Miniprotein binders against a7ua95r516to809. Designs and how they scored, part 87

Target 1, 294 residues: a7ua95r516to809
Amino acid sequence: ASLSLLSISDLVPDLQFIFFWMSNAIEILYFIQQKSPAYMQTIELMDDKAGSKESLLSATISANEEAMTILEEVIMYTFQQCVYYITKTLYVVLPGLLDCNPFGTEPSSEQCRRAAGVCVCAVCVMPEAVRRVVSVFQTTSDLLQQYQVHSEIQSQMFAYLFFFTNVSLFNQLIDKGPARGWFQRSRVLQIQASVKILLDWAKGAGHNHLAQKFFAKFCSTVTILASPPQQLSQMSWKALCAEHPSLKPVQLHRILTQYQLMAELGPLPIWQPSSEDEAYIYRTVDLLESFENH
Below, E stands for the ipSAE of ESMFold2; O stands for the ipSAE of OpenDDE; V2 stands for 0.75 times the mean of E and O plus 0.25 times the DockQ between their complexes.

## First folded at step 6 (miniprotein)

Design ff28 (at its last look DockQ between E and O 0.67; V2 from the best seeds 0.00; counts 0 for: pae O 3.2 > 1.5)
Fold by ESMFold2-Fast, scan of step 6:
Structure ff28 (fold): chain B 294 residues (1-294), chain A 83 residues (1-83)
Amino acid sequence: as target 1 above (294 residues)
Amino acid sequence: DPKEVVEELLREAERLLEEARKALEEGDFERAILLAEQALWLILRAMYEAEKYGTDPEVREKLDEILFKALQIEERAEEELKK
């Protein structure tokens, strides 16, 4: 990375402290949930001669409920802080993924197979821009593993990170794409290849299901834009909506309009919105995605 | 010559997909997925070369066909692993 940029590695010491406290809070919460019934039984079996057994039981219940509430708040706060710092780093590196060329660097490995003088290596040299994004996800995975954070929380973390990445990439492509030439098919294929490297990482890390779910919108967009004119021009608006349910009518309409322009296609009646969708293709407030999930 | 580059990438992708099909038939679904993923990378590279430097429409049709086959093999192998 540049000297003026903070890399994910620069945040590791701070993230280690936050993950440490989150992991400890989770462990204490689990301990209270597992051991509370046994402790209550112990109180019930105590001598009641002093007349304090009922008071002790009541006080213990109240103390446990208060402790669990505080621990849940600590877990939520530390989780939100981790997400904040990680997504802030992601936001800086994600635009590079849309502007790099993963086909530009030929593998210099002796493992590269050649046919008729052509390198036919099935191995990609990961572009620096893609490596920076992958490093954020890998560092997050490493920290979750190091502190043995429960798998449910790991899944929630990556669900949000993938959601954030999907929204960021989609908004960048839709908003800046025309001015940057990103809708040109050669550029779309570069983007598709870069996304494949990222999704391959997610699959290897055990997060394929989450990646498929939370990258759906951006993947649908890239798939449409990379489609051959012969194939795409034969699909109706209704068929495209059925194949790409993650896209809102205004989003699909914008994508098809850009595709039509780049492929130099004439007007296509088959892409006319259904009567139910016609009013929604002009809802510009719904064009870009929100980072809010409520 | 861009056409020769595309054709060689296609030949290697076809070879990998044939190996992936055999892996599927042998019940080695993890290997089938790996080979299909390798073929998909070569297919994407071939599509990029075809688009950037131009190519025949017939070659583009073959690229679309092989992409579909690669995706089908991967999907089938992934469904079998779920069972």
Scores: ipSAE 0.555, ipTM 0.833, lowest interface PAE 1.8, mean pLDDT 84
Fold by ESMFold2, look of step 7:
Structure ff28 (fold): chain B 294 residues (1-294), chain A 83 residues (1-83)
Amino acid sequence: as target 1 above (294 residues)
Amino acid sequence: DPKEVVEELLREAERLLEEARKALEEGDFERAILLAEQALWLILRAMYEAEKYGTDPEVREKLDEILFKALQIEERAEEELKK
């Protein structure tokens, strides 16, 4: 619960307990939803003696409604507690992605070392900062599978974790990037490579669809910043908005401004905001994302 | 020699992109994506080395060109898989 929780491995015992109860509650809720109509039908086929059939039906309906309400509350609270613990560890480890060099690590796999002396797989070159983030996602995935948590809940869990990751990385890049030199071309290329490792993990884990949806803002930002000047300078403001719908006008404007500074380019007429967007370019309240919006 | 490293990475990335393009034309969209992503990693590495140590303008322009090609192949293959 506190910022002193620096490693996902320290949280595993607590997460195991929470996932155990979440999974049990989901299974019981599912059973009630699927079997309750059949039980009601059985009651309807019973002989009605002195009103016992009506009393049994009323008691069964009331008990089912109470049980379902309690179980839904348990599922909601355990889900919230899981995301709370997990996102606290993500918050600590995510900044390292923006500062690491994914290209400086020697291949660790014999398969990669023997393949022509050039590593062609991202998993053989995983810097510690990236590994820390992947470990959070992988541990979460392993626990969800170990306790056989319903697939819809697993998807919702990773949707939120990817959303949280996207907001954290985007906000730090926009807020701290100028002072930290993160808009320099070589740093952007390093960041892009680090994010590619995360996206590869998500694809291999069966979460590609969720990652594509919820990393969109940060990925669009990095894609623009990594784009060659010859190519990017030929795209109009309107074309850039269409290619990157996840970016608000103030965000796109800020990114292009940083790109111009990095590439030592002057203002480009083709990047002038449309008349409709001009009102929104300077809304600095919209520059950073809220962790509550998704 | 950093210049030789960049040129070697460029050659290997071009080879992978040619394979990816063929896979895309053959309708093997998952393989096309895999090959394009492998090429992308090499291209990003080469661009980083080129930025750090400097290279000929023609090599830098070539890296930008194949980066665009890799991204195009990946995007087209992903669109075809959605069908």
Scores: ipSAE 0.415, ipTM 0.770, lowest interface PAE 2.4, mean pLDDT 82
Fold by OpenDDE base, look of step 7:
Parts: structure tokens; C-alpha cells; sequence
Structure ff28 (fold): chain B 294 residues (1-294), chain A 83 residues (1-83)
């Protein structure tokens, strides 16, 4: 009940606080790392007044190491907290993406409708379910930029968020897809279009490479399911494995089996797993993706 | 008529793809990608509409052909932008 009410906007004040401290800790850490060698060298060049130099050097090293350790802990903690809050929000909005019909009546945002009539901005043209997902990512991007968080940390954060999104969408599609009718070609095409909008946003935001990398499994699944029966039935198991290397054999087998059922195709010998993969297609433990392996 | 909608979407997609092809030939790779992406959206919509009402095999084949063309233009343009 309570999770359904969490919008990214409601989390912004808390996230701002966390991002502020994360950014500051990173800046201080970099300052220490950059200045420490120079300070050490300065101490080394001082006249040795009765053993005071060595004592001062040792004390300075120890203090810097302690400070860096604490700062690293703060950075790690704040990063984890950001990811935690953002992923909770994603968890709530991501299911809507799979049920979204992007080809339906153009959802104009209520805010833009009230102010200026038909707003043709990218956000207003975007389906509501997709917009909610994009809003989480955009808010994250805006906060990272606002607080001037180091680019490496930004990349790591988006990598994780895309990873999480891919795992969540993939697992939902595989687990609930048959029951929800998401394996029907028309529904798959809706999903494909919705994902394209999300990927286009990621491209425009400068995260194209990360998005392509971390959404590969979900995109491969959707691509296979969107493929016409005439085309897909001509592709061998080996060819499909080669074309979709992000999919484990058990995953590919599951997708093809469900596709076959939905398309009312008879047994297709060409989709039979190789002798090498035959043992792996029964590893149901590997069917769903884990959130822990990132 | 759903068929008319599909035909209109196909016609517009083909127009965009022709413009994308011209942009590619002119060396405007960014425009080629944009036009191909727009065409791709229309093709996907056309596929959705066609599936909703039962797809004529000829229409399906045409949609698949132009989809492939769109993807090829995107790929070629992206490759040229990396050079």
C-alpha cells in the first residue's frame, strides 16, 4: 500500500540531502588525494629538528589515511542510499511500462494541458507510463548534475539503475508475461515501442552505451518476441544464440517455447537446442535474473 | 478503416526512409538517424494496428521489409558517425 504512493518527487528532498553529502565527500577525498603527496614532500624537505620530522610525517600519513577511509565509507553509504530510494521508485513504476500502450490516445500531461493547450514537448508526447519511468531517471540525472557529482559516480549510478531496470522488466516479462498476455505480438510491439522511447531518452541523456549494454537482455527478449513467425521460424537455435548472446540457453528456450505456444506453431526442430546446450536449458535456477550480481 | 491507417503509416514511413536515405547519401548522418528513428516508430505502430485487425501477409511482408531498411540506415549512419 505505502509503496504505491511513493513518487520520485516525494523523495527529492531526501535525495538532495544525500547527494549533497556524497558530492562533498568526493570533493574532499579528491582534495586529500591530490594534496597529500605534496604535503608529504614538503615535510620531507624540512630540516630534521631532533626527530620531529619523522613524527610529523607519520602523524600526517595516519590522519590522511583515516580521513580517506571515513570519506570512502560516506561515499559508499550515500551511494547505496540513493540507489535504494531510486530503485524503490522504479519498482513501483516499471510494471506500468509493460502494460503501456504507446499507440493509444496521446496522453498530454495534465499540467501542460492546463497551461497552454496541446503541449508538443517530448515529455507531453510521451505515454504516461513511460513518462513515469523517464521521470525517475531524469530526476536522478538532474540531481547528479545539480550537485556536480563526479562523472564516474554518475556512470556507476546509471549503470546500476539500468541493470536494475533490465532485471526487473525481464523477470516480470518472463514470469508474468504468459498470464498477462505480454507474449502476444501486438502487446510485444507495444512493449518494444515503450522501450524504444526509454532508450531514446537514454541516448539523448548521453547514456546510450550504458543503456545498450545493460538493457541487452530485455531488448533481446523483446526483439525475439516481436519477430514475425515466418522470420523467426527460419532461425536455428545456434543462430539465435549467436544473435542474442545476452540470453542464457534456459532463457532463450523459455522464450521460444512461449513464442511457439502463442503463435500456435508446431514443434520446430530448428529451435532444438544443441547437444551442448541441452543440459543447460533445464537449469530453471538461471531462468530469472538476480539483482545481486552487479 | 484499420487498413487505411496501416497504409497511411506505411506511406509516411516510406517517405521518411527515402529522406533518411538521401540524408545518408549527403553525409548528414545525424539527420539520417533521426529520420530512420521516426520511420521506425511509424512502422511499429503500423505493425501494431495490423496485428489488431488481422494482418494481410503482403502488408506484413512490406512492414518487415521497411523495418529492415530503417535499421540498416540507422546502422550505416551510426557507423559513419564513429569514423
Amino acid sequence: as target 1 above (294 residues)
Amino acid sequence: DPKEVVEELLREAERLLEEARKALEEGDFERAILLAEQALWLILRAMYEAEKYGTDPEVREKLDEILFKALQIEERAEEELKK
Scores: ipSAE 0.070, ipTM 0.483, lowest interface PAE 3.2, mean pLDDT 86
ESMFold2 (binder alone), look of step 7: mean pLDDT 82; pTM 0.783

Design ff29
Fold by ESMFold2-Fast, scan of step 6:
Structure ff29 (fold): chain B 294 residues (1-294), chain A 83 residues (1-83)
Amino acid sequence: as target 1 above (294 residues)
Amino acid sequence: DPKEVVEELLREAERLLEEARKALEEGDFERAILLAEQAFWLILRAMYEAEKYGTDPEVREKLDEILFKALQILERAEEELKK
């Protein structure tokens, strides 16, 4: 059954069917992998009645190979369908994360301490735009748990979803950021806070390792853009590359160029690469990140 | 008063970081991380308010210093917890 793109809540019934198919295919594949060797040994120990033992072994091997191939294709197909519809929903809600203000809503009075009339609470209310993104991840987690999908497949699912989110946010910021004002430091701090809320959710859900790995590029970008001018001016190109290994040289160059254009404390010295640095930058030609995993 | 807001946030962040340092000294690394993460959130809010208001170099220097302290406590506590 093909799915129409709707909100994540609208897709839950159809996703339940796909997760059910995927979970069952995984269990059947596991059963064949665990039980097939014992069954094959049983055949090998049989008396060679009417000279059919070799034919039976050959037929059983072929049948098991065919069954495992079909099950692997079903798992791959159902995994790809889930990823397709979940990422399609993510793509719609992710730009909101770059435009929201996590500092705009005060926490409830029960949790908020006040000093001289100022709210000094370290807890924030999740913005609606961030909640929509978290809802997609939470629904995915709930479905994986409901259908008892093996932890390895669950990890692969969240690895891809975090990879997709990182690429989408990075590409949006680099491509649309200048026109949208997203490189202004106040906007960068809002983005950093929104990302922190999302990463805190991932930690609470048991996905901290995957989140740290797959959000590295976007987190590096936001960290650089939020950095004080004095700190950045003290670092060499090689030191910056070493500190941010997830960024391609051409990407780091674009980020630094945008940072210098948006300076607020007066003009920063224009960063100029050496001849060697320039060659290093242009050994990588792709500015925007690909959704294809290489 | 934007300056008063920044000053109150910094004051609370300093208190949380001192509690985090004590937790680190006592070997309670999970509590040290929790308190330092809370301080980090308040520092982000203070940085946002300072940027929105327009920031004096002296205020930026204080924000940079407290951020550095928070990150050092987090790094040390996380390294100890890995052991």
Scores: ipSAE 0.492, ipTM 0.801, lowest interface PAE 1.7, mean pLDDT 80

Design ff3
Fold by ESMFold2-Fast, scan of step 6:
Structure ff3 (fold): chain B 294 residues (1-294), chain A 85 residues (1-85)
Amino acid sequence: as target 1 above (294 residues)
Amino acid sequence: DTYEVVIWIRGPEEAIRKLAEEAIRIAEEMGAKVEEVVIEEKDGEFTVYIIITGLTKEQAEELARRIEELAKKYGLEVRVLILEI
């Protein structure tokens, strides 16, 4: 089956079913957690005429532990299923974000209109490729709100989705970027604009803190690549490491090497690794990010 | 407190040159620095990116507004991206 034909709207009926079960399981678990201590206190205060108080306490503890285990398992399973289907859809649409041009996108906004056949707009507009990514996040947000899923679970969902997006975009840019021309100056500026549009959406949706945390590596990469040559050439290796702590030495070195090549700067001593970092620069196993969060 | 402004212009070479010169003049009058000019030619069409730094948020927004007005005058496609640095 072609993944390029997937649409988030095609998954809505299945996702609604999964979110329904997840929401119900969370509510039941929360109810048990909130009410169980009070019920146990009630049993503890009872007169035990038939020697049944200890038996009732033991039975209640066992039943609550079993119920909580089953609910936690259901919540975990439904959460994993939602993540699986949503990230599968994201994986298909994310490369488009690296290949679109927000500067050249025709405005759909009334504030950005054509004048004498010319498109006049003082701001970048959301390209269809970025809109596809945003639609996945927006649909997820809508479903979480529709089924009144607790805010902590909502935060965990978006934390993982942003983590996945960050890793996917970073790995694609680093691994495929040279062959795809994504390190060309004009392309990097276009990627920077697309990233800003995506992050602006996240901020508007109330996920600014999560976006800042989980997009740090990809954002650092884009920030470095979008830096003018004169500015970047004035920064030392130590200064770049301090500005971009999310990047591993091998990742920073690869980014700077690609920047030198595309900007035609030649070799510059200002980006020489520290002695402490030199041993890690050639650890290619650390170049690409893992989807496993260790 | 300082902002980066990226001005994107697409169109015929001569018209782009006129708008770019005017945009750089306005930025410099506002005390900004022009960091880089990136030129791309594809299929006979020219696209120019002008990267400007050293502006406050208000100055960056004013520059964007003035660039939009110039785009109408020269009949060019223009976009302005404002980034907090």
Scores: ipSAE 0.519, ipTM 0.852, lowest interface PAE 2.0, mean pLDDT 81

Design ff30
Fold by ESMFold2-Fast, scan of step 6:
Structure ff30 (fold): chain B 294 residues (1-294), chain A 83 residues (1-83)
Amino acid sequence: as target 1 above (294 residues)
Amino acid sequence: DPKEVVEELLREAERLLEEARKALEEGDFERAILLAEQAIWLILLAMYEAEKYGTDPEVREKLDEILFKALQILERAEEELKK
């Protein structure tokens, strides 16, 4: 019931209204920035009647500054409202991505292979849980295009959405993974495939650079967990830190500890933290990611 | 038979990667990217099937090796397309 109320489809009318106001505020701001110099020049060319020129210039500057401040506040507020409603919807649907099986049945896999070339896997192996996440991103993209929102704002919107998705998925996997069985190798490979579908969507939408930047932590985590035991056991702590710079020492240590348990490996000397990093592996406050960007 | 499924997926992935290499050499970078991405998907599916039913470590190493090769082709094709 609650999930139905948070559907992206249910929010489209409200989001359209917010995007409409944001787009209008941006256009008015642009208009003022473009017209202000010409208007000021017009005032400067006027004959000075009883000091009216100086008063008019002062009044125009004051009014222009006030209008621009109000428009900037409207743009900021509408942007924040869009982010709030979209991320609230994402928060509800993202855990499903960690529970779904994108490999499906034999017929679905066979159909995907035969359809290879242009449309690969997006429609044949996309689970409902992944489709719901993609729908949020696609609807956001469609609304930004519909209201002709400037590309810089579009990039900032997806930067935040990818940041939020990365933090949410990473925190869910680290915090709930052991109890939910998500660290089982077969489950990790399902998660890796689901993430590939999201990254492929982002690439197709022209956001590959943003996706690579903001999904780095979750992608590193899944890559390590999906590694064969024979290969991963040959990599030192230093090598893993170098290959996965987005992971904090405490995070990498937790991931390797879970991997050791799931793969039934004994303690590995090569996975011991460097002396410089050892103090940080016990800082539980640094384990989970913050949703605040700092 | 799970072993037969993994072997079939590996053969198809290898075929797609060879086609991707050919496309890359011919300057068809968009086709090289599409073929490499499909190969990566089949490799992930093969890894899933291998873990689900248990598989020889040699097969797991082969899967990891071919995944690395697929990623290299993908990255090179993407770099060329930027030029």
Scores: ipSAE 0.223, ipTM 0.692, lowest interface PAE 4.3, mean pLDDT 81

Design ff31
Fold by ESMFold2-Fast, scan of step 6:
Structure ff31 (fold): chain B 294 residues (1-294), chain A 83 residues (1-83)
Amino acid sequence: as target 1 above (294 residues)
Amino acid sequence: DPKEVVEELLREAERLLEEARKALEEGDFERAIELAELAIWLILRAMYEAEKYGTDPEVREKLDEILFKALQILERAEEELKK
């Protein structure tokens, strides 16, 4: 399969093996953590008449520590490998979210149906590009549940996947948006609707808190760009900073500059940064987000 | 007629939002969230239609106002459910 046609389904067999190893390593680690104290106590209570009790205790401590270190390394490695393959697939499908039209009127019953027999109206149609992104997250959730991976690890995985998605979408919108026409209000409204479908999925999957935390920057950006000119022109720079604390001054200034150009607002600069913020607005190194988690 | 489409979407969104408010008042937070989210979808579609084909400033202001109300109901219901 080509890079542009890569499907999460193509990776499922490989991911299943990695999840299997990770789940087993976690289970063994928990077993050792729970049972080791009881076993050590048993050794300590034994009659040392037949041998060296001290030697047995020392050997057991050494073996236990070595086993736990190896298991922790296996868990870390398998977690990193899962994240690598999943994010590589996400990177290929995410640009489609910025280019699709979720307001299409084609009546596909399969595209609009939800679990528990709840029907969405004909107004809500999930485009294929959004379905591809949702499928990556759903497959990940299914695999985590199939291999009974602990809830804390599941939360860590989705935290990173949402972090990655937010950075990828934000960087693409800021960097490529002008050339792609993505700052046009009609396009921004399409993006907003597509993001809503993704966030609604996250909420249904029990990850609303993580989604709200990690998508804040991209959601703020889309909210500003979708705002009516009358609304934004009434807000001061200070008010906009307060409403969108996830955005850095240079990021907010770039977004407002693009908004002003697309909305054809008057010749006067409406949004004036403070003297303290002015120096930060010219720091281009802070414009795009890093894929490295802080 | 694009204006008729926007008006129909607004009317349905207002109906769903009123039902969401009643659900919130009755303590049915799950239903309030579901109805508010559906209302938000219809409002976003109405905004898209209004932008694509043009509409009166009064209608755009009404869309912004109803979106704000929908988000407030959603936030309130989510906060209550979290408890």
Scores: ipSAE 0.317, ipTM 0.709, lowest interface PAE 3.5, mean pLDDT 79

Design ff32
Fold by ESMFold2-Fast, scan of step 6:
Structure ff32 (fold): chain B 294 residues (1-294), chain A 83 residues (1-83)
Amino acid sequence: as target 1 above (294 residues)
Amino acid sequence: DPKEVVEELLREAERLLEEARKALEEGDFERAILLAEQAIWLILRAMYEAEKYGTDPEVDEKLWEILFKALQILERAEEELKK
């Protein structure tokens, strides 16, 4: 089997070892940072017998610097390895989120209340494709909790995973969406519902702030595409830019062009870019997002 | 009947949204969040059903309006809970 066919479950044993080493390196680094000043004070207060105090201080500083450098390298390497393998798995499962129907499966009668023969249950049966994405995030959360990784590192991990997910989903929707029919409003509503399930998971996991921050671009895109034609056609370009500040002019223009095509609103653009933005709507190099976050 | 499905989903969403508003007024922010989230799900489902079987612009506008009301309640309840 290729790497593309590996599930997150297949990587758990290797990820457990990486998380174990990362957590230990972080704890040792913090210990050195907190306790080193006290040890240095002890040396400073020593009776300098035969002029050895300066030599001991120099040796201690060198040893601490070497240890901290090694630990920082281990933390960075293990963090990057976790991110690499998790995002590799995530990238394989994310297209499924854009191509599933979360409205396709009715809850069981035991879980669904019915009114006039219609299921009005507010509980969604999570689609398999969404479950695969959530499983990657849940496994990551479980490993961070199991190895008691500091909350700052946990936040950095999920910040990057949400950043990666947003970029991947946005780029796939913009680049492949026309050929896949993903800009059709019924498909957009399916995508919006799938994203809601994912964001609801993030909120339940304590990552609502990170999810809101890092999914802003993709959420803006699906919100615009799901808008009623009458409402959207009455909004000015400036109003749309104000409501969706995460979108670059070229991105907003592409989204609105696809919307006009799918909603059959006619051949001429309804939304006229501001004079300040006119030059930027043709910057195709800025259309797709970069996965690089330095 | 697709129209009946949309109408029932809309009715249930409006009921949940009103309960969410009352929970917000009573200071039960966790309940307000839960009810608002449930309303949002039903509205998205109603919008999907309406679009799949043909959208009446008036119904579409109403669904979008109550979606925004639910999002407003959700945001306000979440901000209060953070305090």
Scores: ipSAE 0.534, ipTM 0.847, lowest interface PAE 2.1, mean pLDDT 83

Design ff33
Fold by ESMFold2-Fast, scan of step 6:
Structure ff33 (fold): chain B 294 residues (1-294), chain A 83 residues (1-83)
Amino acid sequence: as target 1 above (294 residues)
Amino acid sequence: DPKEVVEELLREAERLLEEARKALEEGDFERAILLAEQAIWLILRAMYEAEKYGTDPEVREKLDEILFKALQILYRAEEELKK
């Protein structure tokens, strides 16, 4: 319960310390990789008495290999600690994204064009629940920039954060969605709009490719659930599998079953899995996504 | 009138999408992306309003069509920027 009260801001001092250590370890590793060959060449060119040059060379190679191994372990450990604290904070705020209404608050601008009593400005007022999620990503981005962490490691960080977010949102929607009313089409459209705000942030931050890759499963789910009944009813099982390759057959079957029920399309099954997929569909342990990337 | 709200949002989305198409044609890919994304936001709002209050199947079909067109413009502009 006390952990649920932690904001990303409360973790910043601890995260700054961990990012500091990670950044320094990366810099030292890079220095050794870049400078070691030149130093080894210098030793090799030394005109020294028998034994001294070979001993120094051997000792230097051994010391460099040990130092690089230790630095790689420090980098990995600090990276995993950052991911742990950031994802722990994300997990607390993510359910709010599924429950908020991004269409509920209009811009307060008096200059907004109004038609039929509503603002038609293409200005999105970010809901507080979405802002909490974006704040975690923005703070992470700010810390990576502050400590000048290499771009490849920044990409790895956001790849995992997006992976975690996708799994968390997908699992919550599939597992808790029916009881929470999240499969109602009006609620799905709200979720789709909230996800768009999050993905737009990722694009602005330079992570569009990572977002497209790691949010594919949740985006496919929301896209299917938001589809009009007339459109979805005309698609075959094979066509849906082709359009949504990120979804496992058991996941697609569950989504379509919930869709059919919520859209009140009658009791007879509309989407029949292929014989190849039918056997897999009954393996219930594959329904929810694992947080471990294989 | 809920139907009038949907129609006004759709009209503004169509205006933004036509501007996005012109920007794409002129080679202003960043502007085409911005305008297409703005059109998509309004289309999602229109879809929400249509679902919440109910509307004619023809209006829903038109919303699906305009969303598809907006996504195509967005995709083309993004691919051009990658070059």
Scores: ipSAE 0.393, ipTM 0.754, lowest interface PAE 2.7, mean pLDDT 82

